# VH-VL binders against q9y8q3, part 38

Target 1, 263 residues: q9y8q3
Amino acid sequence: MRRIGLEALERVLYPVIPVVVTAEHQGRVGGMLAAWWMQASFTPPILAVAIAPERYTYKLVRESGVFAFNLLDFKLVDKAPFLGDVSERLLPGKIREAGLNIVRGEVLGAPLIAEASAAVELELVDVVEAGDHDVFLGEAKAVYTVDDFRGGMWSLETYRPLMYLGRTRRPGPVYRVYLTPRGWERREIEFAGGKLKPLAEKRVRLISRVEEAVKASSSREEAVDAVRRILSEEGLDPSDAEYLVEDALRRAKSYRRRGQSSS
Key: E = the ipSAE of ESMFold2; O = the ipSAE of OpenDDE; V2 = 0.75 times the mean of E and O plus 0.25 times the DockQ between their complexes.

## First folded at step 19 (VH-VL; framework fv_axatilimab)

Design H3 (at its last look DockQ between E and O 0.33; V2 from the best seeds 0.00; counts 0 for: pae E 6.0 > 2)
Fold by OpenDDE, look of step 19:
Structure H3 (fold): chain C 263 residues (1-263), chain A 123 residues (1-123), chain B 107 residues (1-107)
Amino acid sequence: as target 1 above (263 residues)
Amino acid sequence: EVTLKESGPALVKPTQTLTLTCTFSGFSLSTEGVGVGWIRQPPGKALEWLALIYWDDDKYYNPSLKNRLTISKDTSKNQVVLTMTNMDPVDTATYYCARIYYYGSDYYPFDYWGQGTMVTVSS
Amino acid sequence: DIQMTQSPSSLSASVGDRVTITCLASQGISNYLAWYQQKPGKAPKLLIYYASTLQSGVPSRFSGSGSGTDYTLTISSLQPEDFATYYCQQYYSWPLTFGGGTKVEIK
């Protein structure tokens, strides 16, 4: 082995099997594809996932205290862009728009993806600030699987696990690479491609405006007020302003720390 | 308005290390998709890309010079720093910093440039 | 590395002339090609990106075309301010590489 730069850490950790984190608050269901998750405890059974404050799912989990992990079959890989590249904030009902259906868990009533190969209902027990992301700890209250899981193990006769290898490196077109161990089928999907492009761009523009507002403000309160105005102008929910400001502040802080450590 | 400006020594002795700083305004390296790179141009010669750093601290170097180059950023100061070790007279050139921007699925090349700073390597 | 070969290295033209500059990539670069204009003592200025998209503020007399490995910059009617050196640059893959440049001189 050779020592490499820390900037490559994320890429080194792939491939992983991502989960779709789903949550609901006040009748609004959202979800996101997350690669940064783990089992954190056996007794009690606790799972963990890292989520950035900018993600709409972050808001939903924080507000409801209930969320779910969903494992998708590789056959649903074409749905991944809706779950990763688009925010529920900008596309209400994006899970539905992706062609996926929601069913409720039997124990917590958590929103589950009907087409998932497995799902776990989680009750939020703790949130730990890790940096630009928070780690959400959830206690599992129910587990669901398709028939492929039998005898305490996946048979993989029908279930094709979805693995994420990461995104291609710049420059040029950026693709997300997905794999399945069954036959090692590989899929490359363009980031923010097709009809998702305008929504992805809108997200970037919004985040840029938020960052500028934060930089131009002398206090957090002033920043929040400015972002409320921005959200209002964009026809979005002004109550999301605190989350977006928090995200911008954390990213800025994290980047500074990273830069200092590498110098 | 987007602006970039290079600063550093105009004269460097052979074998010494060159340190250049790019100070910019009108944009931020905290913004997703933003990158800042360095390009040099010997007198009367073509442009040569040296290094690039993105908002997420992802770094890229010209392979021919990789062992001599280090790029870093200070987002809070809107600065990008390039160091180049073991300077030689052949490294005499005008050094530019420039911005690139990844927006959605679109990648934009160097759309804004500094004025450049002339660096002469001589005994 | 992708090599970018520009032709010609230099040309002489008069005001009003149609000028064509070619850039050949050693491999396909899928239109991730930019054109820059550089005047003496000045930094390069982006003219065209993604092979044919005109940068904001650039006169319409400039146009880009091409695909695969072959790309062309055209100035439909050369103006006095267009006498400069032009560079192509691929940003399809690392490392980023520039062409050798084409100097457009007054005839």
Scores: ipSAE 0.152, ipTM 0.694, lowest interface PAE 2.0, mean pLDDT 92
Fold by ESMFold2, look of step 19:
Structure H3 (fold): chain C 263 residues (1-263), chain A 123 residues (1-123), chain B 107 residues (1-107)
Amino acid sequence: as target 1 above (263 residues)
Amino acid sequence: EVTLKESGPALVKPTQTLTLTCTFSGFSLSTEGVGVGWIRQPPGKALEWLALIYWDDDKYYNPSLKNRLTISKDTSKNQVVLTMTNMDPVDTATYYCARIYYYGSDYYPFDYWGQGTMVTVSS
Amino acid sequence: DIQMTQSPSSLSASVGDRVTITCLASQGISNYLAWYQQKPGKAPKLLIYYASTLQSGVPSRFSGSGSGTDYTLTISSLQPEDFATYYCQQYYSWPLTFGGGTKVEIK
């Protein structure tokens, strides 16, 4: 084995089977495609997922304390950009725009994707800071599957999970890459393609404006006030300012630590 | 103000290894999406891309020269280094470094260039 | 590799003329095309990116058009400072490749 740079760590860990994390607050359902999740305990049954403060789903889970994991079949891979590449904040109703339906779990009323092959209802029990992400710990209260799961195991006759390999690093459009369920080939899905491209660009510009405002501020209070003004100017909810400031502060710490280790 | 400047030897003998340094200011390779590339131009000829390196140490090389080229960076010193082995008179050219970046979901071309440094390969 | 073919290789024109330069890609590049201007002894200067978007500080007499494999740089009214060599470059896929250049000379 040879040692490689830590910048490649994420890619070494692929492929992964991602989940869609769904949650609701005040009638708004949102979701995000997440690769950084794990089983944390069987007794009690606890699952964990890492979410950055800037994500709209972060807010939904924090505010409601209820969320779900959804396992998707590969047949839904074309819908992944709506789930993972754009923010509910910038595209309200993105799950429905993807042509997917929400149903309610029987135990917690958690929003579930009806087309999922499996879903888990989760009650938030703790949040642990892990650098630029928080780890959300949820106790599983219900599990649902399609008929492919029988005899205590997936038969894999019809269910073929998504297997994510990461983003392309070539010029031109960025693609998210998935392993096909047959033939061990790669399927490339354009990142925020077509009509979604302006929304992804708007998100990046918004994050950059927030970072500049935070750098220019002498206190957290001043930063929050500045970000509220930015959100108002963009026609967005000013109540999101605290989350965006926290995200920017954590990312600023990450950049400084990275620079300090360089020599 | 974004600036880049190439430095290295003006004369190299055949078979020697060329080492060029790009020193830049007005931007940092710690910034997500930012990269620095190398492009050369033989006298009276067209431009040829050689290599580039992004902020996260991801590297790309012209495949026609791949086994001769090595690119590296020192983010804290705002420097990118190109090494080219087994120099030949056909490699006589002006060598440029230039900034490139991607932003959000899209990639952009070289927007700022150094003045270039002429490298002559002769006995 | 995507081959970029520029036409013409050179041209002579007078101040005030409309000049067009063509760049053909060996396959579609979805508008990931840049145009550069280079004067003798100087580094290239970016004029246009994404086929038609004018770089900041570039005079409005420059414009870009095209799609797919066929792209055009137009100078609507040639000025004395525009006598230079022009290069197209694709940045759709690796390796990055340049056209052979078009030298614009004073008649």
Scores: ipSAE 0.016, ipTM 0.552, lowest interface PAE 6.0, mean pLDDT 88
ESMFold2 (binder alone), look of step 19: mean pLDDT 94; pTM 0.959

Design H4 (at its last look DockQ between E and O 0.37; V2 from the best seeds 0.00; counts 0 for: pae O 4.6 > 2)
Fold by OpenDDE, look of step 19:
Structure H4 (fold): chain C 263 residues (1-263), chain A 123 residues (1-123), chain B 107 residues (1-107)
Amino acid sequence: as target 1 above (263 residues)
Amino acid sequence: EVTLKESGPALVKPTQTLTLTCTFSGFSLSTEGVGVGWIRQPPGKALEWLALIYWDDDKYYNPSLKNRLTISKDTSKNQVVLTMTNMDPVDTATYYCARIYYYGSDHYPFDYWGQGTMVTVSS
Amino acid sequence: DIQMTQSPSSLSASVGDRVTITCLASQGISNYLAWYQQKPGKAPKLLIYYASTLQSGVPSRFSGSGSGTDYTLTISSLQPEDFATYYCQQYYDWPYTFGGGTKVEIK
């Protein structure tokens, strides 16, 4: 082995099987594809996932205290961009827009993806600040699987696990690379392609405006007020301002920490 | 409004190290897809790309000069720094910093440039 | 490295003239080609990106075309403020490379 830069850490850890994190608050359902998750405890059964405050799913989980993990079949790989590139904040009902359906879990009533190969209902038990992300700890209350899971193990006769290998590097178009162990089929999907492009760009612009507002403010309160105004101007929910400000501040903090470790 | 400005010594002696700083405003290197690069131009000559750094600290160098170049950023200060070692009179040029970005799958070239700073390498 | 060859290196033209500048890449660059305008003592200004997309604020008399390895910048009717040096640049692959430039001078 050779030593490489820490900046490559994330990429080194791939491939992983991502989960779709779903949650609902006040009738609004959202979800996101997340690569950074794990089982954290056997007794009680606890799963963990890292989510950034900027993600709308972050808001939904924090507000409701109930969320779900969904494992998707590789056949649904074309839906991944809707779950990763677009925020529910900018595209209400993005899961439906992706062509996926929602069913309710039997125990917590958590929103589950009907087409998922497996799903887990989770009750939020703790949130740990890790840096630019928080780690959400959820206790599993129910597990669901398709018939491919039998005898205590996936048969993989019908279930094709979805693995994420990472994204290509600039310059040129950026693609996300997905794999499945069944035949090792490989798919490269354009980042923010098609009708998602304007929404992805809008997200980036919004984040930039938030960052500038935070930078120009002398206090957190002032920043929140400024971002409320921005959200109002954009026709978005001003109550999201605190989350966006928190996100911007954490990214800045995380950068400082990285800088110190690299010096 | 997006602005960039280069700063550093106007005169460097041969074999010395050049350190240039790009200070920018109107955008952030915390924003996904944003990068800042350095380009130089000898008097009366064409442009030459030197290095580029992105928001995620990914770095790229011109292979012809890679062993002499180091690029870094301070996002909190909106600054990017370029160091170039073992300077030679042939390195005399105007040095520019410029912004590059992409949204989604669309990559954009250098859309905003600093005014440039002239660096002369001489004994 | 991808080599960018501009032609001509210089040309003389009058106000109102149609001006054409070509850029040839040593390999296909899939339209990841930009055009810049540079006036003496000033930084380059982006005119066109992705071969044919006009940068905001740039006059419509500027246009870009081409594909594969061959690209063209056209000024439909040269204006007094258009006398400058123009550069093409590929951003398809590392390292980014520029053309040698084309100086548009007054006839």
Scores: ipSAE 0.031, ipTM 0.569, lowest interface PAE 4.6, mean pLDDT 91
Fold by ESMFold2, look of step 19:
Structure H4 (fold): chain C 263 residues (1-263), chain A 123 residues (1-123), chain B 107 residues (1-107)
Amino acid sequence: as target 1 above (263 residues)
Amino acid sequence: EVTLKESGPALVKPTQTLTLTCTFSGFSLSTEGVGVGWIRQPPGKALEWLALIYWDDDKYYNPSLKNRLTISKDTSKNQVVLTMTNMDPVDTATYYCARIYYYGSDHYPFDYWGQGTMVTVSS
Amino acid sequence: DIQMTQSPSSLSASVGDRVTITCLASQGISNYLAWYQQKPGKAPKLLIYYASTLQSGVPSRFSGSGSGTDYTLTISSLQPEDFATYYCQQYYDWPYTFGGGTKVEIK
């Protein structure tokens, strides 16, 4: 074995089967593709997922206390990068734009992707800080599957799980790469082909303004007030301010620790 | 809003090491997807890409020059530094830094450029 | 490296003319092609990205077309302020490479 740099850590751990995390608050449904999840407990049945505070889904789960995991069949692989790459904050209705439908779970009313092969309704029971992410612990209250799951097992004749292998190497066209073991089909999926540039510019501008406001502030409360004004000016929801401030503080803390250890 | 500015010596001697600093504002290298690149242009000639560094310290160099180039960043100072060793009169050029970024699986060309700094390699 | 061959190297045209500049890549670049305008003594300015998408704030007389290896910049009605050198650039694969430039002179 040879030692490699820590920057490659997550890619060494791929492939993983990603989930789409869905949640709703005040009538607005959002979702994100997440690879950093696990089973954490059998009794009670607890699942864990790491979510950064900047993610819109983070807010939705914190505010509602209810979310879902959705497992997608490889037939939906073309939609996976869109769900992971685009923020509901910047593009309202992104799940519908992906051509997917929301239905409600029977136990918690959690938003589920109708086209998923499996879904799990989760009630938030704890949030644990882990650097620049929080680990959300949810107790599973219901699980749903399609007919491809029978007799306690997936029928791999008809269910094709997808495995996420990460992004292609930069610079150049960025493809998210997926594999399914059935037939050994590998898909590289380029998303948007440059068409998201206006949204990306808005995102970069927003993050820059938030970071400057946080740096100029003498307290968290002052930073939140400044960011609320920024969000209002940008036509965005001012209640997002505390989450964006938290994300900026976490990222600044992580940078200082990394820089100090490398010097 | 977005600005970049190159600074460094206007004159270097052959064999010396050139160090250029790009200082920018209106964006941060702590932002996922953001990068800064260096491009040069010899007088009367075409543009040539030199190097690129991203927010996560991922680095790329023009293979024709990779043994001579080092790129680094100081995110807290909004600075990117290019070092080029063993300068030669053929390296006389205007040197630009420029912003680049990607968003998820989507990526874009250089959209904001500094004014450039002319570096003359005498001899 | 992906070689970018730009033609013509220079041209002269009258105000109001339609001007066409061609850029050929040595391999397919899947529309990851940018066009820049550079005026004397100034930095390049992004005009077009993804082969045909106009950068915000760029006049609509500029347009881009093409696919695969063949790309074209068109100025539909040349204006006096369009005197400049134009460069294509591929950003499909590193190293990023530029065309040799086309100097446009207004008669």
Scores: ipSAE 0.341, ipTM 0.734, lowest interface PAE 3.9, mean pLDDT 88
ESMFold2 (binder alone), look of step 19: mean pLDDT 93; pTM 0.948

Design H5 (at its last look DockQ between E and O 0.25; V2 from the best seeds 0.00; counts 0 for: pae O 8.5 > 2)
Fold by ESMFold2, look of step 19:
Structure H5 (fold): chain C 263 residues (1-263), chain A 123 residues (1-123), chain B 107 residues (1-107)
Amino acid sequence: as target 1 above (263 residues)
Amino acid sequence: EVTLKESGPALVKPTQTLTLTCTFSGFSLSTEGVGVGWIRQPPGKALEWLALIYWDDDKYYNPSLKNRLTISKDTSKNQVVLTMTNMDPVDTATYYCARIWYYGSDHYPFDYWGQGTMVTVSS
Amino acid sequence: DIQMTQSPSSLSASVGDRVTITCLASQGISNYLAWYQQKPGKAPKLLIYYASTLQSGVPSRFSGSGSGTDYTLTISSLQPEDFATYYCQQYYSWPYTFGGGTKVEIK
């Protein structure tokens, strides 16, 4: 074996089967494609997923205490980059814009993707800080499948697992790479053709304004108040402010640690 | 409002090292997908890309100039620095910095440019 | 390297004329093609990206078209402020490369 740099760590750990994490708060449903999840306990059945405070889904799960995991068949692979790349905060109705429908779970009322091959309703039981992400622990309260899951296992004659391999880092177009083992079909997805640029501009402007406000503030309370004003000016929900401030503080802490590396 | 501004010497002698600083506002190199690049233009000639640095410290250089170029960033100061060694009169040009970036799988060209700084290599 | 061949290298035109500039890539670039306008003494200004999408604030008289290796910038009715040099650039494959430029001059 040869030693490699830590910057390659997550790509070594791919492929993985990602889940779409869905949640709702006050009538707003959002979701995100997440690769960093695991099973954490058998009794009680607990699943875990890492979510950054900047993600809109982070807020939805924190505030509602109810969420779902959704497993997608490879037939939906063309939607995967959109689900992972675009925030409900910036594009209201993201899941519907992806051509997907929401149905309600029978036990918790969790929002489920109707087109998913499996879904799990989860009740939030704990959140554990893990650097730039928090690990959300949810107790599974219900699980749903399609007919491709029979006799206690998937029929790979009809179910094509969607596996994520990471993104290219070659200068030029950034492709997200997916695979299914049936027929070893590999897809490098390009879906937007520049269409996301207005949303991307708004995201970058928002992050920059939040960072400047946090940098200029002498306390967390002052930073949150400043970010509330920024959100209002941008036509966004001011209650997002605490989450955006937390994200900015974590990013600033990351840079302070790296600043000690030149001696 | 996105702005970029180049600073550095207007005159260098052959064989000297050029150091240029790009200072920008309205965006941050802490943001995933964001990069800053350097482009030059000799008087009356076409544009030539030089170097590019992304938020995660990935660096890319024009292969024809790779041995002469170094790019670095200071995210907290909103600055990117280009160093070019062994300057020659053919390197006389206006030097620009510009933003290049992506969002998810969506990729964008150099959309905001600095005003440029003229660098003359003579005598 | 992907070579970008831009034609013509210069042209003379009058206000109101329709102007067409072409850019030929040595390989397919999947519409990752930008057009820039540069006025004397100024920085380049992005006009069009992804071959045909207008950058915010660019007048609708500018349009881009093409696919694969062949791309075109059109100015439907030339205005006095449009006398400038125009560049195409591919941003599909490293290293990124620019066309040689097309100078649009007063006839």
Scores: ipSAE 0.322, ipTM 0.719, lowest interface PAE 4.4, mean pLDDT 87
Fold by OpenDDE, look of step 19:
Structure H5 (fold): chain C 263 residues (1-263), chain A 123 residues (1-123), chain B 107 residues (1-107)
Amino acid sequence: as target 1 above (263 residues)
Amino acid sequence: EVTLKESGPALVKPTQTLTLTCTFSGFSLSTEGVGVGWIRQPPGKALEWLALIYWDDDKYYNPSLKNRLTISKDTSKNQVVLTMTNMDPVDTATYYCARIWYYGSDHYPFDYWGQGTMVTVSS
Amino acid sequence: DIQMTQSPSSLSASVGDRVTITCLASQGISNYLAWYQQKPGKAPKLLIYYASTLQSGVPSRFSGSGSGTDYTLTISSLQPEDFATYYCQQYYSWPYTFGGGTKVEIK
């Protein structure tokens, strides 16, 4: 082995099987594709996932205290952009827009993806600040699988696990690379392609405005007020301002910490 | 308004290390898709790309000069720093920093440039 | 590396003239081609990106065309302020590379 830069860490850790994190608050269902998750405890059964405050799913999980992990079949790989590139904040009902359906879990009533190969209902037990992301700890209350799971193990006769290998490098169009161990089929999907492009751009612009507002503010309160105004101007929910400000501050803090460790 | 400005020594001796700083405003390296690069131009010559750094700390170097170049960023200060070791008179040039960015699949070249700073390598 | 061959290296023209500058890439660059204008003592200014898209604020007399390996910058009617050096640049693959430049001089 050879030593490489820490900037490559994320890429080194792929491939992973991502989960779709789903949650609901006040009748609004959202979800996101997350690569950074793990089982954290056997007894009790606890799963963990890292989510940034900017993500709408972050809000939903924090507000409701109930969420779910969904494992998707590789056949649904074309839905990944809706779950990864677009925020529910900018596209209400994005899961439906992706062509996926929601069913309720039997124990917590968590929103599950009907087309998922497996799902886990989770009750939020803790949130740990890691840096620019928080780690959400959820205790599993129910598990669901398709028939491919038998005898205590996946047979992989019908289930094709979805794995994420990472994104291609610049320049040129950036693609996310997915693959499945069954035949090692590989798919490259354009980042923010097609009709998602304007929404992705809008997200970037919004985040930029938030960052500028935070920089221009002398206090967190002032920043929140400024971002409330921005959200109002954009026709978005002003109550999201605290999350967006938190995200911007977290990213800045995380960067400083990284800089110190790498110097 | 987007602005960039290069700063550093105007004169460097052979074998010494050049350190240049790009200070910018009107945008942030915390923003997804944003990058800052360095380009140099010897007097009366063409432009040469040197290095580039993105918001996610992804870095790229000109292979012909890779062993001599290091690029880094300080997002909190809106600064990008370029170091170039073992300077030679042939490295005498105007050094520019410039912004690059993309949204989704739309990649853009260097759309905003600093005014450039002249660096002379001489004994 | 992708080599960018720009031609001509220099040309003389008069105000009102149609000016054409060519850039040839050593391999296909899928329209990831930019054109810059540089005046003496100034930084390059982006004119065109993605081969034919005009940068905001750039006069319509500037246009870009081409595909694959061959690209062209055209100034439909040269103005006094257009006397400068022009550069093409590919941003298709690393390392980014520039053409040798074309100096447009007054005739």
Scores: ipSAE 0.014, ipTM 0.530, lowest interface PAE 8.5, mean pLDDT 91
ESMFold2 (binder alone), look of step 19: mean pLDDT 93; pTM 0.946

